Miniprotein binders against a7ua95r516to809. Designs and how they scored, part 16

Target 1, 294 residues: a7ua95r516to809
Amino acid sequence: ASLSLLSISDLVPDLQFIFFWMSNAIEILYFIQQKSPAYMQTIELMDDKAGSKESLLSATISANEEAMTILEEVIMYTFQQCVYYITKTLYVVLPGLLDCNPFGTEPSSEQCRRAAGVCVCAVCVMPEAVRRVVSVFQTTSDLLQQYQVHSEIQSQMFAYLFFFTNVSLFNQLIDKGPARGWFQRSRVLQIQASVKILLDWAKGAGHNHLAQKFFAKFCSTVTILASPPQQLSQMSWKALCAEHPSLKPVQLHRILTQYQLMAELGPLPIWQPSSEDEAYIYRTVDLLESFENH

## First folded at step 3 (miniprotein)

Design p2
Fold by ESMFold2-Fast, scan of step 3:
Structure p2 (fold): chain B 294 residues (1-294), chain A 105 residues (1-105)
Amino acid sequence: as target 1 above (294 residues)
Amino acid sequence: SPEEALRIAEEAIRLARELLERGDPEAALEVLEEAIRVLERAIEETGDPELLKLAAEIAIEAAYLALRLAIEAVKRGDEELARRARELAERAERIAREAEERLRE
């Protein structure tokens, strides 16, 4: 079977090795950056006037420069490999989030247990599709914590994962939404609830600022689509652009057009693009987002 | 087999690390050179994504150890050992890169 069919739990042993070496490479990089000056000073204090002292200094400088270059490349490769495996898994599970119903009639996962003579009933309901996505994020977080990966790298990892998730969900909603009926208000409210579960997870994990930044486009899209017609029809194009700066003119125009169709609203002059944006509402090459990131 | 070769490479790297910790960088380099040679042959003989992934991880570990060895050699004033260790780190990084490139295919 394809590697894309593997669960995140199947990748844990492989990811453990990658995170272990990434953490070690980062620690050695810090060691070289901090200890190299002291070692160089020790060499300079040597009583040697011959080429042996100069040769040792030259060798130390060369070794440190090559070591830092190799360590940076190792860190980059291990980071890219982790991103590759994690995003490949996310890509498979993310579409289910748009199709699940958090308010559906899925059987309540009610668990009744007896402890110390007391019956305790707990109900934890999370759609399986949402649970799979959360599981990927949670496993990633657990591994980064287990191997004590530097906080800056952890932030970069989740920045990219949230960026990837945002682009994937946005593109699927825009590209497949009309055929799937996802622009119907009832479906949009279900999507909004599922996204809230992901955002709540991110907040609990300490990544609220990254989630707010990198989910902005998809959150703006869902917020607009979930708006009651009475409220949305009162907003001008300029007001919508100001409230949703992450959306490009063509993207906002497409979203509003679909909203008009689904809500059976007639032409609404109030949603006319500004003269500055009018040229850009037909730039179809800008409709879908790219997965490329810096 | 490629599986057996990767197991041998892992064992060799563990031994090289132990030798370096024991203060024998010359012996550590020789063992690490053998591990790298085994890794090079293993990746040439396999197309299995799981084995390529494992080979990349082992190669990264080898690169890290070679780098530590180079630093220790410089501290001891052994220019030849440092040069050989740096070359070995480059070879290990190349193995990791090639395994990752094939994994993407």
Scores: ipSAE 0.000, ipTM 0.112, lowest interface PAE 21.8, mean pLDDT 75

Design p2q1
Fold by ESMFold2-Fast, scan of step 3:
Structure p2q1 (fold): chain B 294 residues (1-294), chain A 105 residues (1-105)
Amino acid sequence: as target 1 above (294 residues)
Amino acid sequence: SPEEALRIAEEAIRLARELLERGDPEAALEVLEEAIRVLERAIEETGDPELLKLAAEIAIEAAYLALRLAIEAVKRGDEELVRRLLELIARAIRIVLEAEERLRE
């Protein structure tokens, strides 16, 4: 099946099939790894009648090695397929995150009546674009839990999904941000609020550590852009590099240049790169991030 | 037909599960071996994506049931039964891999 669909809901039947295959392959591999030594010991304890024990032991080792090799290949392949189709879906929905407004949606009269007896806050409403991204992560989590996929594999899946999301959002913001107005302070605050919803979801799902690690670059970018002009103007280039080690010099320079323009700080070069970094700032090839996880 | 063969294989898996629940692992293994044999033939004869997908689903069910039988065989110290079950699991996973490769074409 081609899992190139607009909605994560459209992927669920095909993803259920792949997760079922992956889960069962992992369990079979784990069984062989755990029980094989006991079985081999049982053979070792057999009386050797006309060489039967040695032949049986050799055949068992061969069958075990073949089964493990096949299972490892199935696990790797099904994992890669899941990642491929889920990230393809994410790629379609992620741009909407940069254009949505989590502060501007008024609840209907029905929702207002329900809120009358409870605490209401400015960020209690999830925009449709954010909901679509969260739905991809939630559906993935639900499928991993439904098919009881081992925790290590689940962590590897979300590590890659968060890495992919971070790179995709960062590249779109840096490449298209100036033309789309995404560097305007009001837009940056909306982006920050939307990202906070994703990070809060990840924390609730038990993936806070992975989210903090793999969203570092995009979070650093949004943090800088959302900083008050007075506070940011007091920081040196060296101090900014130290606070945001995930950003390359050319990336940091692009961000600060856009911030300076939007904050109307004038011609004063408040943030000057070091002599070492100066040569690299003009290398456009280093501006955008690779989708390869290395 | 491949469609008929897949229905036979699916019913064989159900019968094997019943035999396992009744405490007859040797009969369950024989039924699973026949199911895998039927699936191997069916997958060679069909190009229908839905039938390939169904064959893979039945094969992984067979592998999981064979795994449960292997646990009981180890408890019994039945070395021949464990060997046959490991071979059956390998064959079932091979069906899954072949079906998936063809589904990508």
Scores: ipSAE 0.005, ipTM 0.215, lowest interface PAE 10.4, mean pLDDT 75

Design p2q2
Fold by ESMFold2-Fast, scan of step 3:
Structure p2q2 (fold): chain B 294 residues (1-294), chain A 105 residues (1-105)
Amino acid sequence: as target 1 above (294 residues)
Amino acid sequence: SPEEALRIAEEAIRLARELLERGDPEAALEVLEEAIRVLERAIEETGDPELLKLAAEIAIEAAYLALRLAIEAVKRGDEELAIRALELAARAIRIALEAKERLRE
């Protein structure tokens, strides 16, 4: 095959295979839970010939417990594999969201997309980079619906995908933002608009509560960076911490430092860390978020 | 005949169980697949309550053997074998439910 950018569509066959695995394991698990009593009743109603009924009953209980454990492991494994493939695709497309302009340099389309929870038409302009991210979420949603995966597992899947997206965007912005000019006010406003498109999709898909919970850090960061200089300079460190509890002291310190540099606020700091937090603003180990902690 | 088909299925399940115990889960799966095909055909062709009851019992045995096969496949890291075994377990369970439903009138 040729050299080309990998799209979510290229992963659909692998994802279909894994969701099929997960669906089958869940179906069998529920069947054992619901129908096992009928089979046990059949054993109990049998004549106890040669005193083997109690042995058969014990063996059946043991086999059910073992089967349920293995099915739970299969469900866990298939969940992890889906997450792996989906987040691998997200990792490639997410940086583009920080570098695109949603305020409309692209030609509009007359057609509107309904399923994505976002309208892409003459009135609504969506950058290609944002569309790619939305497509990953929409394809995931479509596959979960197609294989009738239980709503709790769907919620767990999107909780993790939003967590991953939040960490990825936050780390990209903090680590690469200064070199890429992402802390410039015009770029921050573009990022804020792009993030709102993702949050609107999540709301339309029924995941608003998950999005609010798992996007908190990145949303706090963008909110601070989008604040007018006069408003931000009037806020104390304690007020900022109270409004943005998801941010660690070192993270808030870095964000405010970049804000001061880009807004040209003058030679003196506009804010001061609280005495409680002063020791923590230099903990560079805590600057970037981990993908492993939930 | 349906009666003869059920006897064949029962014997195939016994063979599959022996193959699994001897450490040949691939061979066990193939034999179990055939047993399930025979069970599906047998219940389609019979209205005899005694044969439906026997078919349900054999199908339940097949389902538990398929789950044991899936357990061994997972322990070996054989994802393809595990999927096929889970599919067989689901099919066996559906056969048992269908047979039992028909016994309920």
Scores: ipSAE 0.007, ipTM 0.227, lowest interface PAE 9.2, mean pLDDT 75

Design p2q3
Fold by ESMFold2-Fast, scan of step 3:
Structure p2q3 (fold): chain B 294 residues (1-294), chain A 105 residues (1-105)
Amino acid sequence: as target 1 above (294 residues)
Amino acid sequence: SPEEALRIAEEAIRLARELLERGDPEAALEVLEEAIRVLERAIEETGDPELLKLAAEIAIEAAYLALRLAIEAVKRGDPELAKEALELAIRAIEIAVEAIERLRE
């Protein structure tokens, strides 16, 4: 609670300690898992000279089981604490992404390209709002690298951070978008460009697969909203559902309704849900994603 | 004697567990550190299979208690205490390993 309004920089000392403990717990767990079979065999191969072989074996099994359970609890706890503090910071900075204009300068002057090892763009600027979000991801990556956290745990961390970011952005856009004008085509294109910067960062960091998976819902939403009316009108409800499987029928229906309004399409509904999907749409009380369900 | 040293270590672990249960993890750590030091010396001074077996059992108990102490320290936001407890747990596991390996000799 006390850390909910702090920047990522303010959290670094606390995060360093938590990552340190997580890394240590993982290493101890790995050590026990690697050594345990050898110790069990050592006990099994003894010529029960003291008449206590079974007692020692039982004690070793019990201690290993308890140690593994405790270490898994520590790893889980420290992982959850890292996620908690990092996502609290993300939640504060993410709304800025939806109001961000990455085209504050002409698009051509914002582009940065490399040719034969030379940067063609003299001025490459990342918008402040996007930079704040990227800074959270980069700081997390730096800490995981500094404490040599295993790649599987790193992947789980970014999977959750991308999941959280996706849910937060999607919920903000769906819930507040109409009132804030975020569904207007010019704003959608700005949002799309800002999100591309985040996805490009993720690709550069080695997390392209995770980003593609966990940003699917928000990316589908932005892709639909950015589609030209002629292209989108050619698609049936069934075809849209097939192309955007990450979107629930109620979510797709809300997005298409907003698109129809913003694109000034006629009053006749072009995208008619199936009878089954229509029943689902009208049974769903909330359109928003849960931060606890995948 | 190694036998007396192991008896002292076992009693120290019992006291450390009581201290941790009473909510005094700092005192529990100090007592555990002494137990581990005593265990290390006892193992070096004995070749008796019964004493090596006892040392291994005591070391396993110490490792388990040190891990519990580390968890408690993390929950309380005491990173230095947690670090010392985790290092002590690793050392206790290494003692148990050494004692078990020497039993094969």
Scores: ipSAE 0.013, ipTM 0.391, lowest interface PAE 7.9, mean pLDDT 77

Design p2q4
Fold by ESMFold2-Fast, scan of step 3:
Structure p2q4 (fold): chain B 294 residues (1-294), chain A 105 residues (1-105)
Amino acid sequence: as target 1 above (294 residues)
Amino acid sequence: SPEEALRIAEEAIRLARELLERGDPEAALEVLEEAIRVLERAIEETGDPELLKLAAEIAIEAAYLALRLAIEAVKRGDEELARRAIELAVEALEIAFRAREELEK
């Protein structure tokens, strides 16, 4: 229903071409690893009156070693190209996820017909912004399956896409959240509902373990911000650190400070950092996450 | 003759490697494509184990060079050249495997 959705469609031919190359490179690598040992055994069993058997065996070993290195470079390059195009598309659609309202979004005609007599605002539906993000992930999954890309490479692809999504959403929320009102409880609950839709998609697609691992920081942030004031004010700094190990001290401190301000919990600090963490709550260099994930 | 065909294929691979080193991957691919066609005919026409062994060796060298050409094409943004090079590498590896199977008969 938008320019973003059309952009995803426009990238499909280029992505298909790159996935075709990646799939072929993986297949050639598999051929060398699986069939070359049998081929070398065949060479070893041949009669060698001219002394050429040793030459052929040596040439095969050398060629296999060089070919494997080159194939690994091709696989890495095509992987990086896919990631580049897909994350460039995600960059455009992700900010909309923080501004959408799944509780106030009008459901599709079909969903409205099925939910006849139900209040639209009481039904959690997939907002357009969330649909755009899910479409990027679904298209990626479809292409990986179409070209039969090895499951290990598929896992690495989604690991990176989830990592990118997590960093992008976390940084946007922390950096721009105060000015955009995203730390207000009603807005946080909307963000939480939208993120749940993404996580549910990942579970359905077989990537639950990756989603839990790579969305941990953003999920912890949203969980804290969505907590009732009565419950959160009873938790110690140590308890919060234990429950949210993905958050750095400076990140946790920033989140709790914003929570205290938005919930109007008074001027006195409720959450005091441990003596071990006190110095680290002022490390502004660690506030935003890096996209460098080596 | 199969012997002469293999000599031609080996010389073509040498020329293709030289062309790639000089920055002409399109010319290198055309020469490699011809070498693969010659290798395919040679293994179909010969039953000599020594010639089949040589054909397999040449085919593996061709596959390696085709893969290197594909990387250079990708670095240059030449999608069509990279696709052709990868397809040629697959064909060369299949020829090497077929030569091996013929050796076992």
Scores: ipSAE 0.012, ipTM 0.241, lowest interface PAE 9.1, mean pLDDT 75

Design p2q5
Fold by ESMFold2-Fast, scan of step 3:
Structure p2q5 (fold): chain B 294 residues (1-294), chain A 105 residues (1-105)
Amino acid sequence: as target 1 above (294 residues)
Amino acid sequence: SPEEALRIAEEAIRLARELLERGDPEAALEVLEEAIRVLERAIEETGDPELLKLAAEIAIEAAYLALRLAIEAVKRGDPELAVEAFELAKEAIRIAWEAKERLEE
């Protein structure tokens, strides 16, 4: 691995220790939560030779609460550290996904058969840029399984990683897309195919629901941009807002404006925002998404 | 005897706590490991409910101290020590559970 490009493999030793801590803290917390009531009951049923059964019970409750608080803090800390290292790696590899071509340099009859604007390839090889992103997700999944981390924590981890990926890809497409030509139809179809590989991986890993939820904004963007002109021109602004609720009016307006330019749909605006949406679009300059969860 | 073993374990935990407070987590871990070994043997050898109760209390205290040690090790940049401390905390909880199970026999 390159010293100038940190790969997920370079982080595995550090991540292994952090996942080990998290797994052990979760297991200990589970033991305390499940077994503490029975232990408390045992104390309650014992003969009070010491003369202060109530004091002992109170002290045990206090000690259990302290232990649980410490374990929750450890779980939160280790979770945040895993997210930090993994998202830092994702941030480096994600831009490549927007620029790669899963169809190869030239589409051929053997490499790509398209139906409804999507690739139906028999011999497609995963692009290296897509493989790097999948590798980060797969390594995370492998570590969670190796250390037997509870499924709820696994779900929270992938929810955040998908959220981060969605925001990163959306922001890069909106911010750098015009200069990079990413809004051209051929490039959008390449991006759509690459994203499908990520979504297929998530489905295979048992995270389809999370992927559908947290990739909604970027998927809506790519779906609109990949839509045939005939289909998209039949939809009203209201219908598009209803179909793509994850997009803010200002974001939808920017996407549709780019679409109209690239599809050569004439000089007159086809999609007119509602009065309320138009007012917000007019004064809003904030196109990009925050990495903070709502 | 089990009584003597529990007394030794309790003193060892007190020493481990003092070592951690003075900033010597490696020494604290070593002493705590010995306390856990003594506790495990004492529980195996006793049928006295009062001694089993005391052993469970000492084991819970040891688990709490091991967790504090693990957090301190992480803060000091010693992940290897933190891993050892978490393993010890897990063993202390298991021992407390065994003592509790025997109390219900």
Scores: ipSAE 0.012, ipTM 0.250, lowest interface PAE 9.2, mean pLDDT 77

Design p3
Fold by ESMFold2-Fast, scan of step 3:
Structure p3 (fold): chain B 294 residues (1-294), chain A 105 residues (1-105)
Amino acid sequence: as target 1 above (294 residues)
Amino acid sequence: SPEEALRIAEEAIRLARELLERGDPEAALEVLEEAIRVLERAIEETGDPELLKLAAEIALEAAILAFELARHALERGDEELARRARELAERAERIAREAEERLRE
């Protein structure tokens, strides 16, 4: 049985324990960084009565360096463990987002408790596939807040989760999209609506800048595929590259080629790669994205 | 003409989006309601696969805008406007689904 079948809710107890360790290590590291300089200055200003001032300073520096090294290792390990479990859960739920219809969801009694009138809450209109992805992000946010994790670490975690989501969705769309019909404009509009729900969640959670940065490649792809033929035919290769700098030449060329095959109305645009980009068009090793951050 | 009806619906959706961007969600909803009615009549009158495919695309664009309007209304506390917008989104999705099903027949 694969652990990938576990929901985010099933992982919460384990994640709480890891977040607790990480939060405590961060707090101790921050305390040492903020207080150590003042303590060392105090030692510097002490009377050197027994010739021990230099020894005390040396000992304090050594202790500080050792403590910081250990804390940094604990923070790195616990961060990596959180990311591992959260992204493993995302990997299982993300493909569903590309194959769901966000406009066909019926309200359920469990998702919306409003008895009077029509249920219009976000949970009631959200497809289950999108809800599962949002639940992973929301649970992560809740845990970061519960354990008062510093904002820098929160930003790093969501940067990685958005990066992972972008890479996963982009690779699925490019690799499997043609065979599954995902390049058809009607399906692309459904994907665009689903992605907008994720981006709206990120904006509400205070992560709009991170979402814009790390979803850029997938958003560019969906934007191009959703564009009317008239709009795309008026843009040169140079203009398209300028509007979509996140896309590699081979990726942009593949997307436009698929768009031309799917477009059946009006004259198809002619996009000529720049001379600088021609060499990269056939580098198939650059077509799919890597899950490595840096 | 179904072709003319689809063109009218597309123009109406553009106007509704512009009205929403200008901060007039109530006017946007009314224009979108008219677009949906035009789409419903257009798909009932046509059997052309090309027109059904176009109708499905336009209907999905209408559904997206209706859901955006519903969220905008909820953010401002207008439950009634949000309810009407969601009902429009459901109608638009039904149009898209019917057009797609007929295209596959």
Scores: ipSAE 0.000, ipTM 0.203, lowest interface PAE 21.1, mean pLDDT 76

Design p3q1
Fold by ESMFold2-Fast, scan of step 3:
Formats: structure tokens, C-alpha cells, sequence
Structure p3q1 (fold): chain B 294 residues (1-294), chain A 105 residues (1-105)
């Protein structure tokens, strides 16, 4: 339980060291990739009077290949370590996003100052729980900028972090939501508002495309649950599947079943899956998402 | 001791930078080669996470400086210096990787 008290700030010194290793390995790899071909061509153009040209060429190829292999392993490992520590921190703070009320929270000057580098200001509603999540993403962005990590790798890191966040929030909502009252309409609207703050941060940080792609499942879930009964009851199963393609049939069926219970629509199911989807629903055991998917 | 070895390596990197600034890249390389030899021995003799972490930092610093030297040597067409520097860079990176793997244990 003491580990749940750790903030992203507590991990910054260790993260800085890992980002330093990763950034420098990337720069060294880039140098080898960019300079090696030109140097090899220079060797090829040399006079081979003593037979030294072939030995130098062979030695240079061997050294470059060995260095590139080692650098690629270092980059992969340090990237995985950064992702591991950041997602471990996210996992601790994400449940708070599902329990907070952004409509009753007034932002403080301290909250606005701590969100430096994002489009959060005194007029924005931002609960402490949401601020903790945004702080993790902002700190990651700051470290990537501080160590001048290439934009492609930055995109890969945020793609993974958004994927992890989406899966974590979706799984918690589906698994624990009924017991926590999270499927009540008022609570869903609070969750929707909190997630909107996170998505607005991502847009301001230049990651809107990644956020749209990797938050689709959780956003679809919240959108369905927040829909008025009159609107949702007019939609066929086929129409719902078409509007929410990120949801598997088994997931959509579970969400609609929960919606029916919370909206007091009675015992009769309004939404009937097709025979094909019905067979899939009853055969599929993986209701929850896997953190291993890429 | 491993702690003394790491101090020697740090001092060697400072000296190598000064030699590069004075326009003596071959002397800078020889100093970095000694630093790497010292780091290789130190990392084999220690299981201390703090010393392994420091050795990785120093080795990576040495690799970065060696790449700066290699860039200058390549632009001057000094093929022998480039070859030695590439060998040193590979050794330095190997120290980083080995230290990182042991820090995971």
C-alpha cells in the first residue's frame, strides 16, 4: 500500500538516467548509420598498395555492425524500462480518474503552475486525480524534450502510454464499475469530463492523432453509457456496432446490458445481436483487454 | 578498488576532453582506451548497483567523446584513428549493456 503513495516526481531522477542512456544510444546509432557509408566509400577509393585497404574495410564493417547491434539492444532495453516505470506510475493514479468529480472542483494557482507546458489555466476544471495523470504525461514529454529524443520514438512512447491508459481504464470500468457505481449516468458524465481534460492535454501536446486512435475503446464505452435512453433505444444493434467499431461484440453486449439495468428500461432486452455476433459473444472468453497487445 | 577505478576513469575523460580541445585527438584516444580498460576491470570485480550504474554513466560519456573524435578523424581522412575509435566505442557500449543487464538482476 506504501507504493500507492509514489508520484511521478519520486521517479524523475531514475527516469532521467534511463532517458539519458536511451538518448545517447540513439545519437550514437544515428552517427554510425549516417557516417559509416561515407567512410566505407572513402576506404574503397583508397590506393591498395600495401594490401591494408581490405583489412581496414573488414575491420570497420565488423566494428560498425557490432556497435549497431549493441546500440539497438540498449535502445530497446532503455525504452522498455522507461515504459515500465511510467506505466507502473500510471496504474496507481488512473483509478482516481474514475472516482473524481470535475464539475465541483475549482482549480488553484498551484495546479495551474504545476501543469506548466500544457494548456491548463485558472479557468479550466481539473481535479487533483486528473492532475496526477496529466503530470505523468507532462513529465514524460518534458524528459523526451530535455534529452532531445527523436519525434518518431516520442510518438512510439506516447502510443504505448495511451494504449496502456485506455486498456487500464476500460478494464477497471468493466470489471469494477458495477460495484463502484461507475455505470450510474451522473458518474459516467463525470468520467467523460475527466477523460476530456486528458484528451485536451494530448491535443495541446501534439498527440491528438495517437489519442484518437488509442483511446477509441474507452471513449466509445463512455459515449454509449452517457447517451440518453430515448436516443440509445432508437438505435439497432447493427447501428451501434457501426458507430463503435473499436468495441468487440462481447464488450458492446456487456455495456448495453449494464446500461439497460442502470436506466431502468425493464427486463426485456432492447438490443438484439445478430446470430453471427451472438455466436461470437457466447464463444469469446476475453471480455477484458490485454496489456500485451500492440 | 572499483571505487578508485571509477575515479581514475572520470579523471581520464576530463583529460581526454582537454587533449581534444588542444588538438591532440590521438593522445585523447589513448587516455580513453586506458579509461575503458579500467572500467572493464572494475565492472568484473563489483556487484554493487551504485558502482555498476556509475560505470555505465562513465562508459557512455567515454563513447560520446570517442564519437566526437571519430567524427573529426573521419573528416580528416585518418583511417587508422577512426578504426581505433570505433573499436573503443564498441567496447564502451558493451560495458553499458553489461552493467544494465546486471542492474536488472
Amino acid sequence: as target 1 above (294 residues)
Amino acid sequence: SPEEALRIAEEAIRLARELLERGDPEAALEVLEEAIRVLERAIEETGDPELLKLAAEIALEAAILAFELARHALERGDEELVRRLLELIARAIRIVLEAEERLRE
Scores: ipSAE 0.005, ipTM 0.240, lowest interface PAE 10.8, mean pLDDT 75

Design p3q2
Fold by ESMFold2-Fast, scan of step 3:
Structure p3q2 (fold): chain B 294 residues (1-294), chain A 105 residues (1-105)
Amino acid sequence: as target 1 above (294 residues)
Amino acid sequence: SPEEALRIAEEAIRLARELLERGDPEAALEVLEEAIRVLERAIEETGDPELLKLAAEIALEAAILAFELARHALERGDEELAIRALELAARAIRIALEAKERLRE
């Protein structure tokens, strides 16, 4: 199958090499940054016979400046390549997260845990679709640790991966959701539970702050769609905007319209946009998110 | 062959490091120069992605050693050796970047 061919495991050999290059480039950059002041001081303290000290100092400055520029380019390029390959894999596996049912394995998982006592039953695992997504993040984390990539770069990597995941899931839900039945309440609750498993992984991996920041839009969307009709009907448009600031007016309006339709709340407009937002609720060009991280 | 050339370069870098650790930076520089020369030739002769990957890894290792050699030379007041070592570091970084660019092709 094409999905199995695009497994993160298939990319490990290529990713190992790219992470190795990135790690080495960072180490060389760090070495130059740490040693440059000492080199300059050593040259300055040397006995300057026939002006050779000034020539050596000039050559050292020029060589260090050239090396720094080249290393920064290598680091940027290898980072971009890692992101490219990892996100290509994520894009293929992420739609499956919207279709899986984590509640379907819950009774079996509970029975296995009780029967096995404290030992986890071999058949009690997270849904395959969620496992594939978690596997991509876990493999990335493992590679970053294996090649001792600095924590700042690791944070940037997961910031982008979470950003990409959020945009991909949000766009898939909004664009394909009606045709796939993803807006039905039972499906939304399944999606919410699946995403919770992914967010729990991020928390366990030490990336809770990044996950909370970059998943805000998708989490707001599923939170609204999963809300009980009685609770959501009591919220004004203004209150919903305040509670879900990551959503654009057109996005919030689409979500609430779909909610009203699926919940069969009748023909009256339940949520009236503010006069300021009225002009923007039909701007379909702003409906889907861009993969640009600015 | 490119494979044999990369193996020779890797072995030469190992020897250069041993010479530096033994307190012979001049001999270390000469061996490192040969390793870099071999790497330059190897990347020109191969289109094999796996060999280009290996060449880049070895080149980055050479660059690190070249900077360490430059530090030893400066500490000992050998300005000529220091300049030559810094030139080798730049060449090694250039090889790594060239191998990376060829992996795109």
Scores: ipSAE 0.013, ipTM 0.301, lowest interface PAE 8.5, mean pLDDT 76

